# Miniprotein binders against a2bj90: the designs that were tried, part 147

Target 1, 235 residues: a2bj90
Amino acid sequence: MSRSARRKTSALNTVLRVVEVFASIQGEGPFTGTYSVFVRLAGCNLRCPFCDTRYAWSLEAGKPLGVEELVEEIARYEPSLVVITGGEPLLQRHPLNSLVEGLESLGLRVQLETNGILPAPARDEQLWRVYHVVSPKDVPVRVPGAKLHPSWVDYARATGRAWFKFLVANEQHVREVAEYVAKLGIPRSRVYIMPLTPEKLDMKELLELHSRIASLAVKWRLNFSPRLHLLVQLP

## First folded at step 18 (miniprotein)

Design SX22
Fold by ESMFold2-Fast, scan of step 18:
Structure SX22 (fold): chain B 235 residues (1-235), chain A 106 residues (1-106)
Amino acid sequence: as target 1 above (235 residues)
Amino acid sequence: NPDDEDEAQWLLKLARIYQRAAERAARRGDYDKAIYYLYLAVELLLEALELFSNPEIRKQIAQELQTTAERIEAYAKKLGDPELAELLLELAIRLLEEAKELAKKS
């Protein structure tokens, strides 16, 4: 294909609806503690009752932003990690692949946060090459319509670039997670449990909930994800 | 059993945390979020009830469970879906009656 035709094809995949871009510390999952730029994409295919980012549910909540412009904005922060979150980022799959290509061309490490309802990346997608933290909403939090796409387990096994992060409140939730991941064949080394924190906890309550869930992670031989940004009062 | 009592005390504390979160959500008109947090509180209260052998404590937990179920019903009516709240209220009343009987036997 000619360069002119390739430019026209690229243009079709070069606009994302973006809610916000900001620098913070990754507070969750396998990259906890990393200086990161967060890119929150608009649109979500779930309506989780406990959702703290309801303002991102609508695709129209996002401002249209060109991929090249977004790459330049992210690069100005000089991040160790780019966290693409939402809503559900995979709803904007085509321009998201273009964003990942641009970020990868600059040597930036990319992590996608996804609910895992939509299929995992195929080998011919730029998304195949980046890290994925999958947050199933069927177990234990039981959001209606939430079912993990089975391709995420295959993707994790094939690439070693996916982890599964579960919100838990008590030991019964941890038991449900353990049974769920065993049934799906997800190795415990790829599983994180994280406190289901309601907003506006005082610091003592927040720390106590973290301590209890961390103790359960040790007991059940699972990885623990804090919500570090909440503990240090960052976005 | 000290370990069971420590666990039960934590479950009660966590249930109260979710009840306060539900109240904050309700004040914002987020009745779906409020109901969800109250369902978590009900689950935690039921677990705590099973861990306590003391009839007086079981009665207190059953009373708190009933109050939580009544709050679910109130919020569900604002959402137009009281069916789940009615089921939880019935369960809470039965548990309260059972706890009262157990308290009389001890």
Scores: ipSAE 0.522, ipTM 0.761, lowest interface PAE 2.0, mean pLDDT 84

Design SX23
Fold by ESMFold2-Fast, scan of step 18:
Structure SX23 (fold): chain B 235 residues (1-235), chain A 106 residues (1-106)
Amino acid sequence: as target 1 above (235 residues)
Amino acid sequence: NPDDEDEAQWLLKLARIYQRAAERAARRGDYDKAIYYLYLAVELLLEALELFSNPEIRKQIAQELQTTAERIEAYAKKLGDPELAELLLALAKRLLEEAKELAKKS
């Protein structure tokens, strides 16, 4: 087979279903405040009741886009951080590894956001080398079918490139998170609690919820993640 | 205790925030989201009830728990999943009974 024909065949195996690509500020987690390009991949293995991105649940919601074209589109933004989110990005694991390889070749910093149901990266994956924010949905929010894969704890310890971000509404939720991470052996330094914000809050209510969850983070000696983009009215 | 009073007032306010969010979700036909937010409101109202000693406030919380249970029942009936609707209706009936017992206690 010619190189051209092999490249076309390879491109069919390195196509991602992409919902949207846009520039914003990372509002959540350890890289809060960073100028970022968000890449939302289609498809999800959960149906979280509180989900704000239900339009990304179906794989068919994404348009097919080649890895090379996507890398070029992302690079035009000159971002400090590339945030790959979805749906659940690991549902498209094979072409996702190719995307990460392309982005890394340009010296771009990559963060993956995942629900942690699928296994953590293996040492021979390109994904092993990038940052991961894991959002377990089993505790405290109790989404059916959501169970954190234990390999994420091992990955976090081995690499220092994973953090665990939990949605919380009240102190009882924070207690459940504290018990959960202690049982799994997740260090406090790798744990973020974030306000479970319902849509259409006014700014005063949004700020009050942030303040209360931040106070709980101090009390329980955990890290706090805002939802900064909501406070500054960015996507 | 001033700290308990502040915490109790916040929990009550947050419960009402989730109740309003549930109403907005229901207006869009997102009954699963609406029911989820109402169950969060129930948890918050129950926590607030434990912190308040004032009988008038406790009676108000018991009334809000009853109203929330009735909303969960109404939204569960509108779900397109008969098995999930039946489960949620059973949970709403149990919550309504609990709210009635709380209202009996002064």
Scores: ipSAE 0.526, ipTM 0.765, lowest interface PAE 2.1, mean pLDDT 85

Design SX24
Fold by ESMFold2-Fast, scan of step 18:
Structure SX24 (fold): chain B 235 residues (1-235), chain A 106 residues (1-106)
Amino acid sequence: as target 1 above (235 residues)
Amino acid sequence: NPDDEDEAQWLLKLARIYQRAAERAARRGDYDKAIYYLYLAVELLLEALELFSNPEIRKQIAQELQTTAERIEAYAKKLGDPDLAELLLELAKRLLEEAKELAKKS
């Protein structure tokens, strides 16, 4: 009736602040190599010194887009994966759930990239049903204010839909990651280590850093995430 | 130990990569990013210093640590946030103190 119609219309007219929408290859994490559309949401609750997307820190950096309009724009790319990233996308949690609902209704696979400071999805959220790559910033990179919310470990165990991706520069960082995930009870099969790449490395330096971190992943029996888009010079 | 020497060589190379990245960040006015990369370079140089046994190489690393600390101070002065600059300088001083203690080891 009237109430359900208003609820549906309200959800479809929910607005997200969006910095950019573009097609590329997912270069990181468990879906590396997948043809994807990236949706970068505005706003972040951290100020990581190594951040490559400082232009997305402010909510004002994002233009208001209705959920329905955004779903239509994403669908035109015919992606194998929709990657919702930011800033921190969970800062816009309510309209984000509406976006996920719209994308799922089209049969599109959704992956969220999050710093994991805000709580994991509850069972009644649409976000409960999608994939999450959680990138903690408390270990080893020690960003002030970055504490992983404990609900992410519970969510990962309950659903099998979360992985934890850690930025590392050296073996000491990998040791810290191994201790951290053991303490929290995160299975090694859900853990990725990824090179902490400074911007504008030359290709030889970028490849060498990737090679060294990959070797450490083998040694420590963890998964390796490249930054493939950087290696193939895609956005 | 040959494994320690291989690891030490990688740490030294990676430290130099971060030092060059810091210089590029500084050219763009990203002094907080530059200082963070130099902080990583100092940590990597300290780890390398602990693993190298060759006195000539250890002396070269000590000189690089000094130069890196001077770069951190120079970039901190260019930050528009005096409180953040002071915090980062204090972190650099602590790392240099750690380096001096490591230099006392044979």
Scores: ipSAE 0.403, ipTM 0.704, lowest interface PAE 3.0, mean pLDDT 84

Design SX25
Fold by ESMFold2-Fast, scan of step 18:
Structure SX25 (fold): chain B 235 residues (1-235), chain A 106 residues (1-106)
Amino acid sequence: as target 1 above (235 residues)
Amino acid sequence: NPDDEDEAQWLLKLARIYQRAAERAARRGDYDKAIYYLYLAVELLLEALELFSNPEIRKQIAQELQTTAERIEAYAKKLGDPELAELLLELAKELLEEAKELAKKS
């Protein structure tokens, strides 16, 4: 075995705490409508009141999986996109970089969902090369401790591989988002607003909320993210 | 203004959606989620109150604000945090005073 092969094998033996792996359609953000495999990693550094995946908050909620095993499981789905989400995936940064390396070796497109509190990838990380949807929780939803790390704006400008997705309920929230992204120098072309959907909306209420937020996206010249999976009743 | 009337009606509808969501969350014991949704409902009701000129509708919204504030206090007590309950009651009382002042305006 060459030294390179030994190092690669060792990296792929790193362990991730995984809550679930499943196939669905990406319902949100810039890749809406894409056949995807979702990998939910355990652990989160926030306790958002509106969180619908509270079962993933603890690292103990995840079962330990070797990176190589996880890559093989994902590959069996033959996805167009691998969505790595959680919790907060960057809490498991070292093994996450190894996972990304394995997935890229198979030619798979990878998207990370992150709250943006932890720093953006450095140029020497495998994570530098993949797509990121950053969901700030400081504006407008005001979660304590949720300050966006400024390196994410620099990463977005340097790579063109980051977008910022904001939960909004009304026009005042959209105004706050517009002011926030202008202050940070985030281009409007990289900004998505998405409906803040409470649980168990009926279909008419869900459609009305989507319609209202989409209209605000047009008015404020921002991109709109649906929650498509909710509209088509997929996980 | 027809646009203001449409916006006001939507804000009122959305506030009621969040109030129902809060009740569902409370039934599951998610009192922090319930309080968050009630707080969003308060913000939406205050915005709607500013856009409605009809005194009868403004009075109904002020009453809903009071009921919502009382629910926030009740759910805060269920969190087992008396300090937080006291803080949220004080904030709710401030919001109710703002609603009363707005109800006096044209």
Scores: ipSAE 0.511, ipTM 0.765, lowest interface PAE 2.2, mean pLDDT 85

Design SX26
Fold by ESMFold2-Fast, scan of step 18:
Structure SX26 (fold): chain B 235 residues (1-235), chain A 106 residues (1-106)
Amino acid sequence: as target 1 above (235 residues)
Amino acid sequence: NPDDEDEAQWLLKLARIYQRAAERAARRGDYDKAIYYLYLAVELLLEALELFSNPEIRKQIAQELQTTAERIEAYAKKLGDPELAELLLELAKKLLEEAKELAKKS
């Protein structure tokens, strides 16, 4: 390979379009309460009506940042968890695998947030070795184009490193989730329901919605994910 | 049933929360988000209606459903996608007719 071709290949595997990097507490999913650094990647393959991060939808919203530079920035926070989110981070799959390799080499725990439309990691990807919180958007929230890739169920069974997190507003949504996961063969132990919180709820309304969804989680024997960062007013 | 009445009151409160969220989204020009929250409010109002036996409350919910459908229609017309707007307008028309029928029954 020529030096030019080598440089082009390296750039494709070592540059990510990044919207923001910040420290906070993981407010959602199986690692709720963990001191984390969030890396929001640009670009999304969905246009969810309820999306709170519409500013990340375009790849142009992200600034190009080298994987090595990003690893160094993340490491300076000394996080207990690195949360890679977006948009849809798997749209930048090749440089994302390089980022994961760098973070794993430092002993950092990595969690990916994904809509699950793109295939789950293959065994030869660095992404195979990290945690994934898959947020399907076909049920119950019915986003057009949001069909979950079936490989995520196989990945969850093979590795024990994937959980499925569903936005719900009421008991009908929880029933739809229960039917969906049963049909796909997803164990209840890997399923989280989370309140579908509209923006700018007052604190009493936010807490009441959390309480109602948590009660439904108990009733339906599913795990509950809060949105803790909203309750404690963190990013 | 006291449990049904508590659930019904919560569903009404949540529907109104989503209606206010829709108004805020519309003010920002996010009409697709506004319409989504209004459809969610419709689902919640319909569930609440099934749990209430009081005719005056049922009539109030039916009127609130009609108002919500009218808001969906108004926001759909402001979308830049003519095909999506037409689909949402047809859905709003169906909701308006359902709300009129529910008002007559209460």
Scores: ipSAE 0.553, ipTM 0.778, lowest interface PAE 1.9, mean pLDDT 85

Design SX27
Fold by ESMFold2-Fast, scan of step 18:
Structure SX27 (fold): chain B 235 residues (1-235), chain A 106 residues (1-106)
Amino acid sequence: as target 1 above (235 residues)
Amino acid sequence: NPDDEDEAQWLLKLARIYQRAAERAARRGDYDKAIYYLYLAVELLLEALELFSNPEIRKQIAQELQTTAERIEAYAKKLGDPELAELLLELAKRLLERAKELAKKS
């Protein structure tokens, strides 16, 4: 490849549209309680009615940032975990692989949060080597256009680096999740159920909803994810 | 059954939480979010209705179902998508008919 063509390809693989970068505590999933830097990427391939980050739906909501600049910014926080979220981060797959490579070169642990519509990483991608929390939106919340790509189940089995996190409101939702994961062959040990919290619950309501969903997790032998950041009032 | 009564009371409380969330979303003009929360409330109210044996409570739940269906219909009409609004309006009408049938049986 010519030097000009290589520079052009590298530029396409080294610019991300970023909505925000901030430090907080990971409130959800297998790394709950971890001091983290959140990188919210712009653009989404869904329009979930319960979405709290509608400001990230458009790619135009993101500021263009070079991968090297972003790696440097993240590193200044000295995080225990880098959480790449969005929108849907896999919409910016090529520069995302470059970001992951930069972060791994510094020994940083990376977690991607994805709706799982786009395919799981291939073995030759940098994304193959990092953690993934997949949040399917087809069951039980039934978002139009949301269908989990089957490659995520294969990726989870091959690597042990993917978990599946489901929003639930009641026992019927948990039953639907249990049937869904059994049908797809997803091990229960890789499944989290999480409260579907509407905005602006008082603390009593928030705690009661968490308690009820946690009890259902025990009953159905699934893992429980809190929304810890909501309980402790962090972003 | 005491366990059924506890579960039924929780479902009723959760339905009301989602109804309040829907009202807040509607005030912001997020009618799609409001409609989604009202559908969750309907699911929860229907589950609660199956678990309550008290006729007075069942009548109150049937009335809440009717009111919720009417709210879904009203919010659907405010959506900027005429085809989606028509589809959601049809769904609201079916929920309203179901609520009327349940009220007749109690």
Scores: ipSAE 0.514, ipTM 0.758, lowest interface PAE 2.2, mean pLDDT 85

Design SX28
Fold by ESMFold2-Fast, scan of step 18:
Structure SX28 (fold): chain B 235 residues (1-235), chain A 106 residues (1-106)
Amino acid sequence: as target 1 above (235 residues)
Amino acid sequence: NPDDEDEAQWLLKLARIYQRAAERAARRGDYDKAIYYLYLAVELLLEALELFQNPEIRKQIAQELQTTAERIEAYAKKLGDPELAELLLELAKRLLEEAKELAKKS
């Protein structure tokens, strides 16, 4: 390709850096149990100590892939849900909007997983129309540099298309989540707590941890998210 | 209360699981992950301490808390990211201060 053609394509931002595309069951959040295609985008603006996908932190971990080609690949799986995750997908916001437009044109349901540091979608973005699971990292897990952008609360209230999913290890974490969401005016109906699973839990330990966190969800009147894929041994 | 004893034993078991996860992370050179898991272990040990009033068990938990604090300090010094190291050390220090207050009340 000529330099001019390459430059024009780059300037239009119609290319995403993609780490992996695979079919599985959504194990987390409001769509738990849904047959899904996962699209993991490269790049992240956080370095969470508990992160299980450190291989996606660098933009260089992703292969450049055209939006149209990616849409075609996803469509071949015939998914009930497309989960766009990463890294932090909103770091590639412009080509991500183009991807969402292509997927919506095929009638595919799209869910974005985001740390919520970057602003929520504006009304004129294609991203305004899709579902968002926001995973704040400022509370309770206190990742350095992680502050939820306040526009996510406004977006959730305006659209009903955002939920907030919090990693928790103990009751103190749940109390902090409850205080945090109350202070920000996030409805409890849009809040999920999810177990922070340490490495090398056996099945009995995974079940017990899930049971303990689920009991806290009942006690504190919050929704519970499992990590179903870990329990059924899927990616 | 038998339910409180069961809960306390589970919290102690989970704390030790996080301590083992921290050791595995440290062996791989993932000191930030190791410190974070030790931080969680401290919180779980303190929750267990709230439920145990047996002096022997409380003494064992106090010893584990001391050892965990020493490991956090040692691992923090090995972090390759000075800014992240400082922030993680501050988070660990805040948890340990919270821990001291809880131990004082138990």
Scores: ipSAE 0.463, ipTM 0.691, lowest interface PAE 2.3, mean pLDDT 84

Design SX29
Fold by ESMFold2-Fast, scan of step 18:
Structure SX29 (fold): chain B 235 residues (1-235), chain A 106 residues (1-106)
Amino acid sequence: as target 1 above (235 residues)
Amino acid sequence: NPDDEDEAQWLLKLARIYQRAAERAARRGDYDKAIYYLYLAVELLLEALELFSNPEIRKQIAQELATTAERIEAYAKKLGDPELAELLLELAKRLLEEAKELAKKS
């Protein structure tokens, strides 16, 4: 094989399938209110019925971008936080580790959003050092095939860099979440409940749903995640 | 308890919000999303039914549960998977029977 062919193969190992890159405010989880750049990676290993980003399910939905090009694009926004989401970003684990390395080299803070089906980062991965918001889809929303990988609980206990965010509609869902995290030994300080918002709520309905779920968070001694971007009409 | 009545009324309102979301999803051809939202509505209606003691309101909720089950059946038939559609139809029938049981047990 020629040296040129080997170089091309190596370069392809640093390519990500990217659906979109845009600046907004992180509306969810522990970094709510942070000026962020969102990087939506293509491909997902779930078909959640409530999914609002079905356009990202296929790897073919993403355009191939080199890690270096993507790092430069992200850096132009001068973000306080880089949010890597998808689909399921861990499906592109190898080039994702390279992306994280490039972003960290620039001093940028990185948060990964994941469904938690694939294993948590190992100590020798670049991903070990960044923040993770894990959104289990087995409880309470009961998506088939969406079993949380147990290594995420170990990772959260070991590093303090993972939080677990659950979509909830009512008190029964919150009860199921409380039982689930207790059985798995997930610290309550690492747990967020977030309103399961259907599309096209008016502002009054959206506020009332947020208020009710926030009250349940207080009652059950769990953290509350808003969907702030929906309340302020940002992407 | 006035707090239980407020909670029950909110559950009914939220169930109707999810029913409207299901109708919008169905109009786009997202029948799996529509069915999911209808199941959330069923869960909310069942919780509301347990909190209301008024027999007339409980009967109205039972009727809404029946209508919701019929909508689940209709959307399930639009799915490309006949086995899944039949499973969802049977599940909807079981949920309807549970709702009837709750209405009878006061």
Scores: ipSAE 0.507, ipTM 0.766, lowest interface PAE 2.2, mean pLDDT 85

Design SX3
Fold by ESMFold2-Fast, scan of step 18:
Structure SX3 (fold): chain B 235 residues (1-235), chain A 106 residues (1-106)
Amino acid sequence: as target 1 above (235 residues)
Amino acid sequence: NPDDEDEAQWLLKLARIYQRAAERAARRGDYDKAIYYLYLAVELLLEALELFSNPEIRKQIAQELQTTAERIEAYAKKLGDLELAELLLELAKRLLEEAKELAKKS
């Protein structure tokens, strides 16, 4: 293929606004414990009061990086999983699809973390083929403007590549989650509850909160997500 | 019921964890985060209050609810949005009255 033809097929917005790239262990969700590279994209469409990454809210917080450069940087870590997070990564949807295409071409497994406000991937997007952990912010944490797009439920049913992860503090929150997922028709097998951890908990407090939420997961027949990186003091 | 007492003790402990988190957030000027954690603490204190039968413990929780409501009011006043501050003050007063009413039950 000529360079002109290649440029035509890859002619896209090839720049992502990136806050940080680092290696760690995935501490949350269905891939907990996996050696991962985290790519934090800039920009967010929410202002969650409990947000620990407020430095990523503005698109201007991100440094412009070419998709090809970013793929090469990620590949050098030789990760078992690439976690694309943010802010809200789907705000940069077009160059994100190009990034996913590049990562898949190298055989790398990709997981997207999203608040689920923007629509789920269409079948013709590269994003259709990767894993998604959707973290709704309308229930139980009630963030203004945080309504889950209904296409995420359809995407989860069609692909088996989406899970729904909810922040919870107590049993009332778990009850609200159970009602919410039942109403939307989300199978319990795709639902994770995760401790809503305030900043700077001591280790005993972190462990107790994890233990309590895990016990509720057993009681309510839901999956449990730890925040493992907090327990083992990784980024 | 021993299970209710254990649950109530956990809720009380968790409420105090969020209250301390709110204080740390406030020290950094993150008043919206501080207020959010205090409202979460109020929910936990109200749930604990319902599960405790001991009148002395119930009175102590009611006092903590009052202190928490006053802290929400103070932090709301530090926000630049006067309309939001006024709304949060009204919510804090309503929560305090609910706590007083709940404490009277029995």
Scores: ipSAE 0.377, ipTM 0.685, lowest interface PAE 3.1, mean pLDDT 83

Design SX30
Fold by ESMFold2-Fast, scan of step 18:
Structure SX30 (fold): chain B 235 residues (1-235), chain A 106 residues (1-106)
Amino acid sequence: as target 1 above (235 residues)
Amino acid sequence: NPDDEDEAQWLLKLARIYQRAAERAARRGDYDKAIYYLYLAVELLLEALELFSNPEIRKQIAQELQTTAERILAYAKKLGDPELAELLLELAKRLLEEAKELAKKS
């Protein structure tokens, strides 16, 4: 351990299992278009049929990296946004809180992508202070075991720092999302629908799916998330 | 009417995107993805079928639903999970009966 005014004994001895770190443009959700560094953490508590990052499902897919080392690697990119994704990042909750503290100390904006099965942050966690995009997998895509933890709705109301992003393929899905968020009391202003895009689509197919889901977002008065990185062919 | 038929044609294009994606997934041996994409195609075909008034187009969509159900059955057999295969066979059979009933409506 080095001696430092910023030293936290727990953070200095924690490690995260990291699959990849790379710079790109955030293509999805409320921060679409932002120059970002993506940190993909290993491990997932779901096995979604449509998952394109199956290589991250196992914790063994991740290289152990110390929090301080990872913060320094991220900082080298000078990002406007740090996107922590996975797998499911909250499976590594303890060292993740330490990572967030390190990133916030540098003035970096942090966004977490989560399936929302594990509880939302408590007020005393560093994670309480960052942005969360919650992607429920129980509705409409019906992944087994994917029940949204109710604390995410309370967190969203209390902080205004959570949005709910739903993969949709058709109008029936959008109707199910509308009913789901109304029943849970999630404000429409915090809801995004996003086209469910299979791998290897050509540009015409990508545009057709985007156009359809965007038109449904207007019709149902919900926010629309593109998958911009796919349209511009970035990772 | 014209607006419903334009929307139905769009839904058919979307269904075919998922059907092609299923074929690509199957070629890679990702039969769980293939089946999932075919279910998305089925849902779009059913939405399209309800919007078309033309009996010939409705019959063509019903035939496409039957073909899609048969593809689900074929891919389910490749999964090697007999319980999942049985469930998917049951769902495909129900879908085929629903498609036949819808084809009778004008």
Scores: ipSAE 0.597, ipTM 0.804, lowest interface PAE 1.7, mean pLDDT 85

Design SX31
Fold by ESMFold2-Fast, scan of step 18:
Structure SX31 (fold): chain B 235 residues (1-235), chain A 106 residues (1-106)
Amino acid sequence: as target 1 above (235 residues)
Amino acid sequence: NPDDEDEAQWLLKLARIYQRAAERAARRGDYDKAIYYLYLAVELLLEALELFSNPEIRKQIAQELLTTAERIEAYAKKLGDPELAELLLELAKRLLEEAKELAKKS
């Protein structure tokens, strides 16, 4: 069987464990402000203390959806961007590649959000062709077990389709990020720092935190990611 | 200087934001989240302490560090994960002693 025939067979018989599908504006990273459909996949290989989506930690939290059914559901929104997030989407790697193939056939731009513990895509995966926002949890937030897989740095250099987004609370965190990315050889142009926001901040506090982290991004010559959806009160 | 003073005041404000977030998390039974936010508050308080020269303000910050460490210890005792609770209790004790030393030096 050819690889193309094998891919078609895989797509027809593949299911994903999906927590939710909803339309919103991408509030974070390089595509901030884009009209997007969010696909939250179930299962995670981390237990981050600051996690706001603990309901997605278990694979059992997701309902089984066929790839073709999910592609049709996403297409009905007519999105400018499909954001695949979770949990950790790469835990469902094989059906995820099939989903990406279906979305690409419709000309849709796809962004994956990943903690980067599992390896980056290989050249023969559909995932090789899409955008990745990698959120390392080893620095500066120090989540146990959260070591970034070294293949993500190679993938970023080879494709220009990966960015690294770091949660930061203060200047010491930004310094740790700067040292970390320099040591790994990640270009500053591929690095975003984003405010580590506790839930239920009032709007004045949220805006001031954003302002302070943005100022640090300028000082350290890094990109800034807002959490725009929080500022405009969208999901 | 004015920039250091503005930064120090912001660090205190942010520490208090995380302390309030920790209280909300604790009320929901999310003690691991509460402890994490309190550790962030401690880091911010320690940074603020280095930027203030005023002995009264430094003593107030040191007292907030002591109170924060006591909250960490109390929340760690409520965790259902025995190994994590034991590790966090050990870290909370170290943090409490560090805060006490800072209070004495203030």
Scores: ipSAE 0.513, ipTM 0.760, lowest interface PAE 2.2, mean pLDDT 85

